# Ledger of designs, part 225: VHH binders against p49116

Target 1, 238 residues: p49116
Amino acid sequence: EGPLLSDTHVTFKLTMPSPMPEYLNVHYICESASRLLFLSMHWARSIPAFQALGQDCNTSLVRACWNELFTLGLAQCAQVMSLSTILAAIVNHLQNSIQEDKLSGDRIKQVMEHIWKLQEFCNSMAKLDIDGYEYAYLKAIVLFSPDHPGLTSTSQIEKFQEKAQMELQDYVQKTYSEDTYRLARILVRLPALRLMSSNITEELFFTGLIGNVSIDSIIPYILKMETAEYNGQITGAS

## First folded at step 15 (VHH)

Design jj60 (framework vhh_brivekimig_d4)
Fold by ESMFold2-Fast, scan of step 15:
Structure jj60 (fold): chain B 238 residues (1-238), chain A 120 residues (1-120)
Amino acid sequence: as target 1 above (238 residues)
Amino acid sequence: EVQLVESGGGVVQPGGSLRLSCAASGFTFDNYAMSWVRQAPGKGPEWVSTISWSGGYTLYADSVKGRFTISRDNSKNTLYLQMNSLRPEDTALYYCTRHGYSIPFKGDYSSQGTLVTVSS
């Protein structure tokens, strides 16, 4: 069979809500984050290898790795999102909450630590100047992770992950032949993604969710959306 | 210009029924998932229900499951909420929202709202 990913999977273009408000608010942050999450899930759905695993496996994989995919998306789209401005606004709010004794100091410290880990990750990816092909294959490596509890078809998932790793290696070695250790520098960044809490990501970026709905709960819905419906959501065409 | 215009609110006795309508204009209605959101007096907004662009998939808040039914008519650009077995705690301002980029989040455009009061 052909390559795991096609040129269409390298294109990852986030369309932001317009215009950016003068003062950042929960709804703008949530809307921006949800667009990125939708784009990330649609990206995964478009991969033939992913489709071949079947709906139940697809749901389980995305539920297990959505935070890793989302974080890679934040790094890839940091400039278009003005992510540094969003994070600065969140930090300012947390620092003011400490002074006003509105939030637990322990909780604030956990959230601040998460923000610092996220900033470090995004900065490291920017410093490495990760390109669109590299991001596509890094996302494929985290998507096809066979080591999540409760997965079926783990042998097939392992084969797809190995294929992603091989194709990334081939790409990097041919494209950046002058930089012998580039692949190693990229791959050592991936373990940090699993150290970031999905619950804290939800609190920071999806705080606009209403009715006690979690990202875990909406994933099956988004994955089952018809293509035209999904395209309407991510483009905002009206 | 995007417009969402609601109707069907009113006063009803506990156990009664109401049907809310939301007429959409200024955009391609069948490209978007739609939601109903409510805000009770003195409380924040609460998501009630979402329907996919085709009507093929629906979601409900646990508080309304089995009592409310969301539906849409794409030929009329209209969203509906059928509310049965109404309870005093269902008293709220109800408004419809267009999901430009998120489900079941509030979305990017919302109507002005219609008041539903459930009291004896």
Scores: ipSAE 0.000, ipTM 0.293, lowest interface PAE 12.1, mean pLDDT 83

Design jj61 (framework vhh_brivekimig_d4)
Fold by ESMFold2-Fast, scan of step 15:
Structure jj61 (fold): chain B 238 residues (1-238), chain A 120 residues (1-120)
Amino acid sequence: as target 1 above (238 residues)
Amino acid sequence: EVQLVESGGGVVQPGGSLRLSCAASGFTFDNYAMSWVRQAPGKGPEWVSTISWSGGKTLYADSVKGRFTISRDNSKNTLYLQMNSLRPEDTALYYCTRHGYSIPFKGDYSSQGTLVTVSS
């Protein structure tokens, strides 16, 4: 019993690499994104309900939703990351790709549309002034999604998602009692997360990853890390 | 899953020729510029050549201009490097790489490479 999330799950503090370079480069962008990814996975793993589903289910669930969790994290941490500056640097690299004929016009279009959708999502969340509790529950709703193909234990996952929805509703009704339609405005933002390609997110933010490594392939490894290893990745200390 | 598999390396005498191939899978090959990078024993990586997504533009390192030709067959998802007039200093492990949204020499993906040895 008890609440799905505790006050400790509301805390979501991203520590940026220091010092910030004078000119943004792929190493800084990748390190910043990696810290956010590790913070997001550590956040998920710290939830007792998530742990109760077991290792195989946890791996399948995070592999299915990591891009949605990461995107919510980008929105939540947009100011501390200076996300607009990072996106501007990425667009500059993309413009260089046009000039040097490095990417097809079709691929450039796909990537630019992805950046536009990401900017729109982050702007919508900022305009709604989503708070830390609301972000925590939105991440939980996304995490405990029973409708991804290939999942087992879907009834238990659905129960945890419903619990997240109920607790979000209770929080919003208590905290924003004068805004009757706030919950609806927040929830209708979530479907947009599934329209964003995980492959494009990976290319934009994780280009500096060494070797022939996909995010999908490293997720089982990350989820098995000890708490100290997660803390090292989050702060850049190893 | 992105995969790049190089082949065609071997031992050849100075002045000889070799043709390297890189078979690509797990992504839309004709959307990306591709590069060859080499690493000689005990040295850092050296960019060799780049070809645009369409094959319409090619770039070469000064050390290989006029001797090497980069090409691609988008219908076969294959990148090639034709190496002529080989020299002992061309001895290296050769890698193919895919260009992402940055301009690193290695690109966002690399493979195990294929060994080229030029000796008498």
Scores: ipSAE 0.000, ipTM 0.409, lowest interface PAE 10.9, mean pLDDT 83

Design jj62 (framework vhh_brivekimig_d4)
Fold by ESMFold2-Fast, scan of step 15:
Structure jj62 (fold): chain B 238 residues (1-238), chain A 120 residues (1-120)
Amino acid sequence: as target 1 above (238 residues)
Amino acid sequence: EVQLVESGGGVVQPGGSLRLSCAASGFTFDNYAMSWVRQAPGKGPEWVSTISWSGGTYLYADSVKGRFTISRDNSKNTLYLQMNSLRPEDTALYYCTRHGYSIPFKGDYSSQGTLVTVSS
């Protein structure tokens, strides 16, 4: 049996493209976001419980929750990414689009509301001072969501989610013993993740993809990539 | 500096086969994922297939899955696309692109392309 997550699953180190350009551009933002997406997917693949569900179930789960995992990753890696600077650049671009009548006012409003929700979420997580173990378990809780349409093995997925919840509770109670309501404050942040549109996330962070490519379509490629191949590229060791 | 040169296009009848090649120079080929992209007459670009820098991972668009095979030879700095069971709908200018590690489908540099025409 054993724990759902080990210390190796707590490690979540994003390596940014270097150097950061003086003026942010679509290519830098897309590459940065892609690196976070790859890291998030390979994090999920490293979990024995996830592997045990099989390839088809793995693909379906990640397709259903990638936006939630990605958003948790943005919050966790906000400093490493200089996320506030990236969001400011996106907002500036949108304001220029308003002045030039390149986008409809309704679409711009939807995108700006999404950015506001994202900023609020990241600020809430920062204010709570969520640690690496808590992030790992929150990601596990959203990953093992049995309630997405079309899933098979839903009872097994639910058991893994419950195990993630129990291990998070045990961790928080031991580590933050004086803060009786910390777990509740953390868990009530999760529903906000489902209010954020994956289409708008894709539009903001993955504009560089070729027209008929979506994040949904590339998930099988990312999940299939061998861990050694992924690690070799990130470290430059292979 | 960076050069991508496609070849292997031509005219073939429906059901036929062609093998496209993309010769790369001016960069470290095995540090980049590569893709094939096509543009049919009057249409925008359509992604066809991607292969990782090592060749260990690859993906196909639904329209070509089971008919096309992507491969690469890092010792020769060359990308390949084996196209079987060709259909009139495959008629397009085919070009190869390279990606940074983390962007499998957006090319940093576009190639000149090679024309594939599927007709009698």
Scores: ipSAE 0.438, ipTM 0.723, lowest interface PAE 2.7, mean pLDDT 86

Design jj63 (framework vhh_brivekimig_d4)
Fold by ESMFold2-Fast, scan of step 15:
Structure jj63 (fold): chain B 238 residues (1-238), chain A 120 residues (1-120)
Amino acid sequence: as target 1 above (238 residues)
Amino acid sequence: EVQLVESGGGVVQPGGSLRLSCAASGFTFDNYAMSWVRQAPGKGPEWVSTISWSGGTTLYADSVKGRFTISRDNSKNTLYLQMNSLRPEDTALYYCTRHGYSIPFESDYSSQGTLVTVSS
């Protein structure tokens, strides 16, 4: 069976749309976010333990946790994305919409609170200096969450989550041997991910999607792709 | 340079069938996922169906599932939508769209549209 994750699962390289426009727009933000979401789903699909759970379970897991995976990806790729610039553009757009005729004051407050929580999360991860191995295992812990309603194979999912926790512990204890409480400081960040609304994330980052398509609809489509087809889609080549 | 040219729209009775075509040029057609999107008068756009670059994966809106079939011929650079058991609520301007490289649902180009009218 071997380790849950291999060195290939530590590599997480986001390629941004080029060139960056002088003024950020909905399409650039949506394409950037979509690339990150696609990369996150590609990462999950590449894990043998994830594949072993089967298509229906895979779809249910990713539908339940995509917002958590996406937020971890935002934190991990914050510099590559110039996330602070993207969030500033979103805030500016929201402030321009604050005229009561476009969005209610209560809705603006909810959205701004979400942005502040996201900024706090990303800042805490940056301050902890989370490395690539730690991000990979945090994503695995989030992905293999047995506590989502409607899941089958919950005992197997729990075993994979425990394996992710054990391998993260082994890595941190070996690599950061003099920082006795590092693992605890990292793990207590995870509950904050579940306090962030997936519908607000969709509004902020995925407004440029065609028609009335939701992330919920996109997930099973991407997960059902053949491996070669999936790889061709993300590279833009056959 | 990128061009998407639709054909096959028209007026049909409820229960009838139509086949829409979209001829693509100016890009490598088999590198892109393609979608059909429709817009009824006075309403926003509604996604109808998507097909992956190879044709191996398809997805349909619940409103058309079991009635519509999306397909493509990469040798002819052509996208198709076979519409069966048409209903008055299917009346709309139908667009074919090309998707960006990273996801199948973000449109980076759309066509002029072809009108489909289903009336009794």
Scores: ipSAE 0.141, ipTM 0.576, lowest interface PAE 5.9, mean pLDDT 85

Design jj64 (framework vhh_brivekimig_d4)
Fold by ESMFold2-Fast, scan of step 15:
Structure jj64 (fold): chain B 238 residues (1-238), chain A 120 residues (1-120)
Amino acid sequence: as target 1 above (238 residues)
Amino acid sequence: EVQLVESGGGVVQPGGSLRLSCAASGFTFDNYAMSWVRQAPGKGPEWVSTISWSGGTTLYADSVKGRFTISRDNSKNTLYLQMNSLRPEDTALYYCTRHGYSIPFEPDYSSQGTLVTVSS
């Protein structure tokens, strides 16, 4: 009983590392991305419905959808992060790494394609002027995806996804009553998230992690972090 | 340059009390959750307690609940651990740690350790 998400789940406040260096480097980008990833996972673990699925299911869900959650977070926090500046710095690094070798050129093209798709997604969300409530429910819809391989409790996950969809619909109909097609325009953006490579996202934003630690390997640890750890890392004073 | 400097360790009888302090410098102390971790002779590290950036949330290992109190003074950049009703099994090196962003549960920075010995 009760809504899927509470008012606390609508609040999504990213605190950037400071000061921003004169020229962006891998460590600054990695720390900024890590803060967003931690905020996203803390957001997910604080949902009672998510907790009710149990630890193993929670780990499997986040492993399957972290790239989608992260990308939604990039779009939502694009201004706070100065994402356009970060992406420009990444492009400059890639440009400087271009060799005449065909293999290096093909890799650069693949990464540039990913950056272009990311920019297009963020621009589409900005054009739609997605608000904090809408972002919270879009994140819930991708989190509670029952169709990832290897999941257990798929019927319960599907019920939570449907609940998220219903609550988003109720919100949009009440808040944007004059725009009958807004919900459809928002929802058709979500499939593009699954086509983005999590491996390329990891290489772009998380290369600063020690010892080539994969995001898949750290997810269980992030989900087990104490509440005080999340509060100290992702929430500013109020 | 990040530094965490501990004080307050020593030898105490069972049932006694000690207060550990950790002075932090080189970073914005009130932006970080802080923890105490201990390592008993011949054993692996054991998490003891965590405090949020504001001091509003505190968490404790079951072995120390009701006996230990973690606190912080953000105006003095100092973390504290008040240890009451000490037991021989509390004998360990105690480390002050800062939580980081890069690898969960691996601290960005850790102090050098303060010895606490509980013996009769």
Scores: ipSAE 0.000, ipTM 0.161, lowest interface PAE 12.5, mean pLDDT 81

Design jj65 (framework vhh_brivekimig_d4)
Fold by ESMFold2-Fast, scan of step 15:
Order: C-alpha cells, then sequence, then structure tokens
Structure jj65 (fold): chain B 238 residues (1-238), chain A 120 residues (1-120)
C-alpha cells in the first residue's frame, strides 16, 4: 500500500576500485563491472515489493533482467566509471584482435554493434539528464517485467510494474511540470535495453571472473545473502 | 604475506571421497568470501563452489551439486571442500581462491593447488 520505492532507493553510489592501473586491463574492467552488478543486485534486494515475491521469483526476475539493470547502471554511473575510457580500451583491444586474427570478423562485428548500441543508450540518457529518481523508477520498471518466459507470479509482478510506472509519472509531472513530453521521451528509451545481448555484456565486462563462472550462476548466491553478509563481502572485496 | 595453502588431494577410485583443505594466512579470513576452482589438464579453469564470508550462503556448479559440500571454519582460518561420489571428470588441480569482484592477481593471493585424480 505504501510507495513502491523510498528515498533510500534513489541513492546509487558506485565506489570504484583503487588505485586505477596505468593501463586498463580485464581485471580492472571486471572488478568495476562486478561492483556495479553487486550494487544493482543489492538495490533490487532492498525493495520490499521484490522481497514479497519470494526467493524463486526473485532469482527468475533478476536472471531475466540483470543485463537491463546493469546497462541502466552503466548509464547512471558513466562519469564515475569513466565508461567512455573503458569502452575505448575494449575497442582498442578488439582492433588488435582483428590484426592478430584471434577473433572472427562476424564476432567482432557483433561486439562492435553492441558497443555502439551501449554508447547510443548512455548518450541518450545523458542528453535527457535523467535524475536519480527517474533511474530508480526505470530500474523498477525493468525489474518488475511480467513478460519474461517462465515466470510464475506474473499478475503480482505486473501490479508492481504498473505501480512503478504510476510513481514515475507522478514524479516527472511534479518535478518537470514545464516539459509535457519528458515521460514519453524517457520511456521510449527502454525497449533498446532488451535488444542488447547479455552474452556480449558478459564477454566485454566479466571476462575476469574466477573459473569462468557465468552471471546467471552467481545470481542466486548474491540474492540469498543476508544484508550484513552482503555488506561484509563488498567490504572484503574492496 | 597473504597465503593460501591447499591440501587433501590424492588418488581415489570412482565413487570415493576426499576432503580438501585450504589454510589461509596474512589477511582477515572472516571478511572474505572464498571459492574453489579446478583445472583439468588441457582445459580452462572451472568454478566449483563459493561460500560467503560468514558461511551462511553457498553456491555450487551444476556438475557438483549434491556431491560436493563447501564449508569454512573462521576460528581456524580454513576452507574445506568435501567431495563425495567422485567421478573421473572430477580429476583436476583444485585451487583455493579469495573471492572478490574478479580473479586475484598471481602473487600472495595465488595458491599452488592440490591434485585430485579419480581413476582405478
Amino acid sequence: as target 1 above (238 residues)
Amino acid sequence: EVQLVESGGGVVQPGGSLRLSCAASGFTFDNYAMSWVRQAPGKGPEWVSTISWSGGTTLYADSVKGRFTISRDNSKNTLYLQMNSLRPEDTALYYCARHGYSIPFKGDYSSQGTLVTVSS
């Protein structure tokens, strides 16, 4: 009955690994991305509506949408991460891989198209000057997506998504009352998130994970942690 | 300074059991999640299991679920992997790793591994 999100859900502060290496490498990129992923999962876990769906539904939702949440996080934290510098380093590495014939031309094309889509998305969000409240609601809209295959609590998920949409509308109308079309401009950005491949995101940002573990397999681990346990892991990892 | 020392590997027949240990020193063990990673000859590294810093949360690779159990004793700074119903496919060098956001650099955080061979 209360609001879907509280002011605590607007706070989204990424702490980057320190010190930054002289040259960007897969370890630094992966650690930065992993911190953002963990922050995104912690954000989702803190929502009472999300908790109310139960552990199995929570796992299914996050497995389906982690790439969308991660990409929204990249856009939101682009300056803190120096994302443009990270993407430039990835592009440079890919161009060297072409020169050394280490990757197929078709694969390189797919990866470069993904980077282009990611850059376009982040640039569009920056141009719209999306604020912290808007990001929180956009993340909630993608998190509570009832249309992913295999979901069981679809009516409840749809209810929470509609609540997120309603609260975003109320916020935008109140805060940006002079900009009649702002909400529409924001919402039309969301479909682009589903066109980006989670497998390519994993290749670009998570190649440094131990034992070549997939994001899909670690999601249940992150979501099962108690809050104190989760915070201890973040502190230890830094 | 920081050290991880694995032990408990050996030769065992299919269906047998082994318990691996990892003795940690040089850091506050209770503050870190820990993982087991294995590497079979000629293959890349494969993540096996992770345990949270408190021991409250565990996760397993599908290939070992129901057969392996990860545990830790924070009072002894020791990580364990109990391996039951061993298969020839489990033959690998097993590494103890301090779990962070990504793989640690080779150095004080790198382990020597312990060899597990499942054969007759």
Scores: ipSAE 0.337, ipTM 0.648, lowest interface PAE 3.4, mean pLDDT 85

Design jj66 (framework vhh_brivekimig_d4)
Fold by ESMFold2-Fast, scan of step 15:
Structure jj66 (fold): chain B 238 residues (1-238), chain A 120 residues (1-120)
Amino acid sequence: as target 1 above (238 residues)
Amino acid sequence: EVQLVESGGGVVQPGGSLRLSCAASGFTFDNYAMSWVRQAPGKGPEWVSTISWSGGTTLYADSVKGRFTISRDNSKNTLYLQMNSLRPEDTALYYCARHGYTIPFEGDYSSQGTLVTVSS
C-alpha cells in the first residue's frame, strides 16, 4: 500500500569535489563517480519496498543493475558533474594513446563506442527534459528488474516494477497531459542501458578507486555502511 | 594544497645549457606522471616532455628530442629538465605540471614558471 516512492526519493543531490582542477585527473573523476555511485546505492537502500526484499536480494539486485543506475545518475547529474568536460578529457586521453600505440586499437574502439553511446543517452534524456520524478521512477524500474539470473522473490520484484511503471504513467499523464507519446519516448530509452558494458564503465570512471577489486565486490560493503560513513562518502567529508 | 615551484631559468647564448627544477608539495609525488610545458611570448602553451611516476618512461616533443632530458627524484619530490643545445626558439616561460592519467600532456596543476631566454 501507498506509493512506491515518496518525495524524499525524488530528491537526488550530488555534491561534487571542490574545487574542480584546471586540468582533470583520474583521481578527481574517480572521486566524482564514487560519490554518484554511493548516492545511488543510498537512494536504493532508502526505499521501503527495497528493504522489504531482504539483504541478500538487495545485494543481488544492486550487483545486477549498478551500471544502469549509475548511467541514469550520470544523465540526471550531467550539468552538476560537467560530464561533457569529463568525457572530452577521456576522449583526448584515448586519442593520445592511439597516437603513442599504448593501447590495443580494438580496446580503444570498444571504449570509444561506449563513450559515444553514453553521450547519446545523456543527450536524449536532456532533449526529453526528464524531470526528477521521472528519473526516480526510471531508476526504480531498473532496480526492481525480475529478469536477472539467481534472484529469489522474483514475483515480489516484478510486482514492485509494475507498481513503478503504473506510478510513472499516472505522473506523466497528469503532468504532461498534452504530450500523448512522452511516456513511450522515455521508456524506449531504457533498453540502451543494458547494452552498456559495466566493465568499461568501471575502467572509465573507477580506476582510481578500485585497485585490484571490482565494484561487484564492494557493493555489499557499501550497502551495509552506517549512515554517517555513507554521508561522508557522498559529500566527501573525512 | 598542491604547490609546484620552478627554478633554474636564466639568459643563455645559443648552444648553451640550463637545468630546470620543480619542487612539488601537497600531494603524493611518486603517484603522478609529471610534465614540462612552455609558453613562448605571444603564443599558447606547448607541451615539452613527460615522465612516468617511476621514471621508467619518458616522452618528448619532436622539437626537443635529443636535446632535452627529463628526470625526477622521488625521494626529494623534485622534477628536472636538462636542456642542452638551446636555440632562440626555446625562449619561453617554463612550468611543470602534475599529470592525470585521463589527460596525457595536460597538467593538473602548474605554478608561475621560470623564464628561459636564449639570445644571440
Scores: ipSAE 0.000, ipTM 0.105, lowest interface PAE 16.2, mean pLDDT 80

Design jj7 (framework vhh_brivekimig_d4)
Fold by ESMFold2-Fast, scan of step 15:
Structure jj7 (fold): chain B 238 residues (1-238), chain A 120 residues (1-120)
Amino acid sequence: as target 1 above (238 residues)
Amino acid sequence: EVQLVESGGGVVQPGGSLRLSCAASGFTFDNYAMSWVRQAPGKGPEWVSTISWSGGTTLYADSVKGRFTISRDNSKNTLYLQMNSLRPEDTALYYCTRHGYVIPFKGDYSSQGTLVTVSS
């Protein structure tokens, strides 16, 4: 069988809402995050191996890993998003909320720790100068995780994950032949993604979600969207 | 100026049907996804359904799947919610919102709403 990912799966182009407002607001942040989420879901859907697992398995996998995919996307698109500016604005708002006693100190500490972990992750990826091929394979390793509860086809998922790991190894060894330990440095970054709370990601980037809605609840619908509709969501064009 | 005007609410017995309408003006209607949101007495807002700008994608809350149908007529700038097999738990103030994406979040506009009461 051919490679798990093709060159088309390396392309990951985020189109930001334009223009960037003078003062960052919830609408701009939520729209930017939504574009990244939709791009990430469309990317996953384009993988033949993913399609081969079937709709129910696809939904279960993405529901389990969307926060990891989203966080990898934040790191990959940090410059395009001006992520540091967005996080600074969020931090400033939280500090003002502490001074006004609008939020509990424990909750604010938890959210701040999440932001620090996110910044550390993005900085580590930037320092390693992770390229587009490496990001594509890291996302594939995360996507094809066989260890989530309730999954069917776990042996097939595991084989796809191992194939992703093998192809990443082959790419890194060929492209960065002088750096014997590059692959190890890259892979040890992945466990940190599972320590980041999806609930806090929603609070930071999807604050406007209606009270009974979570990203988890809408994933099945996003995954079933027609390709033309996906393109409209990503670019904001119809 | 952006305006959304809901209508079609009323009193109906359990098992009955109602069709809600939301008339939009002041913006390019077919550029926006639209949602129906409801708020029952003493509860927070609950998302009901969302439709994409083209009508090609529809999303529903688990509580209304199979009973409610969201639709739109872009030529008339109107959003609809067909509600069938109504239950007492559907009693709420229903309002519509607009937003740029098929993400069920609070839109950048909402109005007075239309009251739906399901009682025996």
Scores: ipSAE 0.419, ipTM 0.705, lowest interface PAE 3.0, mean pLDDT 86

Design jj8 (framework vhh_brivekimig_d4)
Fold by ESMFold2-Fast, scan of step 15:
Structure jj8 (fold): chain B 238 residues (1-238), chain A 120 residues (1-120)
Amino acid sequence: as target 1 above (238 residues)
Amino acid sequence: EVQLVESGGGVVQPGGSLRLSCAASGFTFDNYAMSWVRQAPGKGPEWVSTISWSGGTTLYADSVKGRFTISRDNSKNTLYLQMNSLRPEDTALYYCTRHGYTIPFKGDYSSQGTLVTVSS
């Protein structure tokens, strides 16, 4: 009953660590990425349909799609993050690693290909001038993906995804009434998200996690946090 | 000056229990999430458990779930790890780490470590 998303789900405001250092370091990049990850998880938790699926299903969905949500967040917040500057710093580091023989050439190639795919995705979203409503619905479409292995309640998840698609269509047709093919241009961008490696995203933005810890292992902790405690983490005030 | 001082390590028989403590000073303890990490001889570091800054949220590695309990007392600036049903595989150097609130499980400061040996 009611719309899948409300106006409250359109607001997506990333607060960056300050001040930005003159030379970007691993700490600043990881802090910025962590803030975006927490904001993305908080966004998902705020959706009544997501909460209705129950904790086990919620965790499984986010574990399966966090990289897609994170990448959409990078595109949406690219200007606030100065993402082009962050990626340039990473490329410069990789170029220096080739000269110092710290990484294999094959690994450097894989990471560079990932950066190029990420840049292409963010540039395409910027060129399309994707707005806040469109980003919210695209995130909902990837969140409510019924095709991940091991999911329960797959029929309900599929209905929520279809509802997200329907509400996006309604929004685009009303707001961009003269651009008949806008919806199609937006939707054909989504398959590229599935081709981006979560392991490489983790290496670029979350390097130096302890031993056996991965983003997949962190997700249950973030989703389990009480609202007040969660807000304390993402505001950066404490 | 940030300091983390651990205690409670020792030698125990399989099936035994130990309680580790980590006393924190030099920073506002309740502003930071805390973790226990262990390193077995000849192996890399393995994350064991994390507790949020308020103590309201905990997470455990699958290898220790149901046997270990993490807790904290913010009034005493102290982190605890209650280890029950200890196994020979739990033999390791145990240390506590502090995390920045927006950099989970990375640790920006760690204790020196205390040895836990589980043997018959």
Scores: ipSAE 0.420, ipTM 0.680, lowest interface PAE 2.6, mean pLDDT 86

Design jj9 (framework vhh_brivekimig_d4)
Fold by ESMFold2-Fast, scan of step 15:
Structure jj9 (fold): chain B 238 residues (1-238), chain A 120 residues (1-120)
Amino acid sequence: as target 1 above (238 residues)
Amino acid sequence: EVQLVESGGGVVQPGGSLRLSCAASGFTFDNYAMSWVRQAPGKGPEWVSTISWSGGTTLYADSVKGRFTISRDNSKNTLYLQMNSLRPEDTALYYCTRHGYPIPFKGDYSSQGTLVTVSS
């Protein structure tokens, strides 16, 4: 009946930890990433179509696509996060690890390739000047992916994805009417997200996560949080 | 100022039980999620459990699921960890933390810790 996303779902405001340390450390990077992850999960949870699929389907969808949502969030919030500075700090740490022979050459190559792919993705989105509406609908297309193994209600998920694609098309055609190929340039960027390893993303941005706890373990907790608790989490200690 | 004061640690035999307590002050306790984090000798900190502000949601590390129970009493500003079926690998300094993130950082509004030793 209504549009898939409302104006509330277009707003995506990341609040960074304060104060910023003189030198970036794993705690600051992890806290910043955790805030973005929580914001992304809260965004997904607030969508009526997403809620309608039920708890089990919601958990399965987010477990399958959290890395894609997170990466889109990194691109959207790159300036607010000073992402280039964070990535430079990570690269510096990796270079020091090579000198100390703490990681295999193959693993370092995988991680460096991941950082390069992430930088290329963020740069391509910046070059296209992707706006808030476009980001919201790209996230919706990624969230409502019917092709992940083990999903139930795949026909309804596909319907929501098609609705997201249709609404994105209508928006782009109306707003960027003289740029005939803009939608195609935007959509062709999405397959690159599937090439990015969620395990490497977790190692780069969530190194401060400890023990046997994975993002997969955290997702059901975040999705079941009460609204007041959710707001408390994203505002942190302040 | 935020303060967290921990108690209840001790020496116990394998299979035994202990109950840890964390008394919070300097903030509105019932507005925040709370967590337990432990650090074994010679290892980095390991997240153990988190409880929502209301107590309605709990999350546990795989290593403690079914053995540990996190709870809170908002009227007393106190967080608890009931530890059953203790194993030698549970030996660690246990910290109470307030943070509000999926995994709290050790040392950020954390207590001084309480030592739990599981020894035969």
Scores: ipSAE 0.000, ipTM 0.345, lowest interface PAE 10.7, mean pLDDT 82

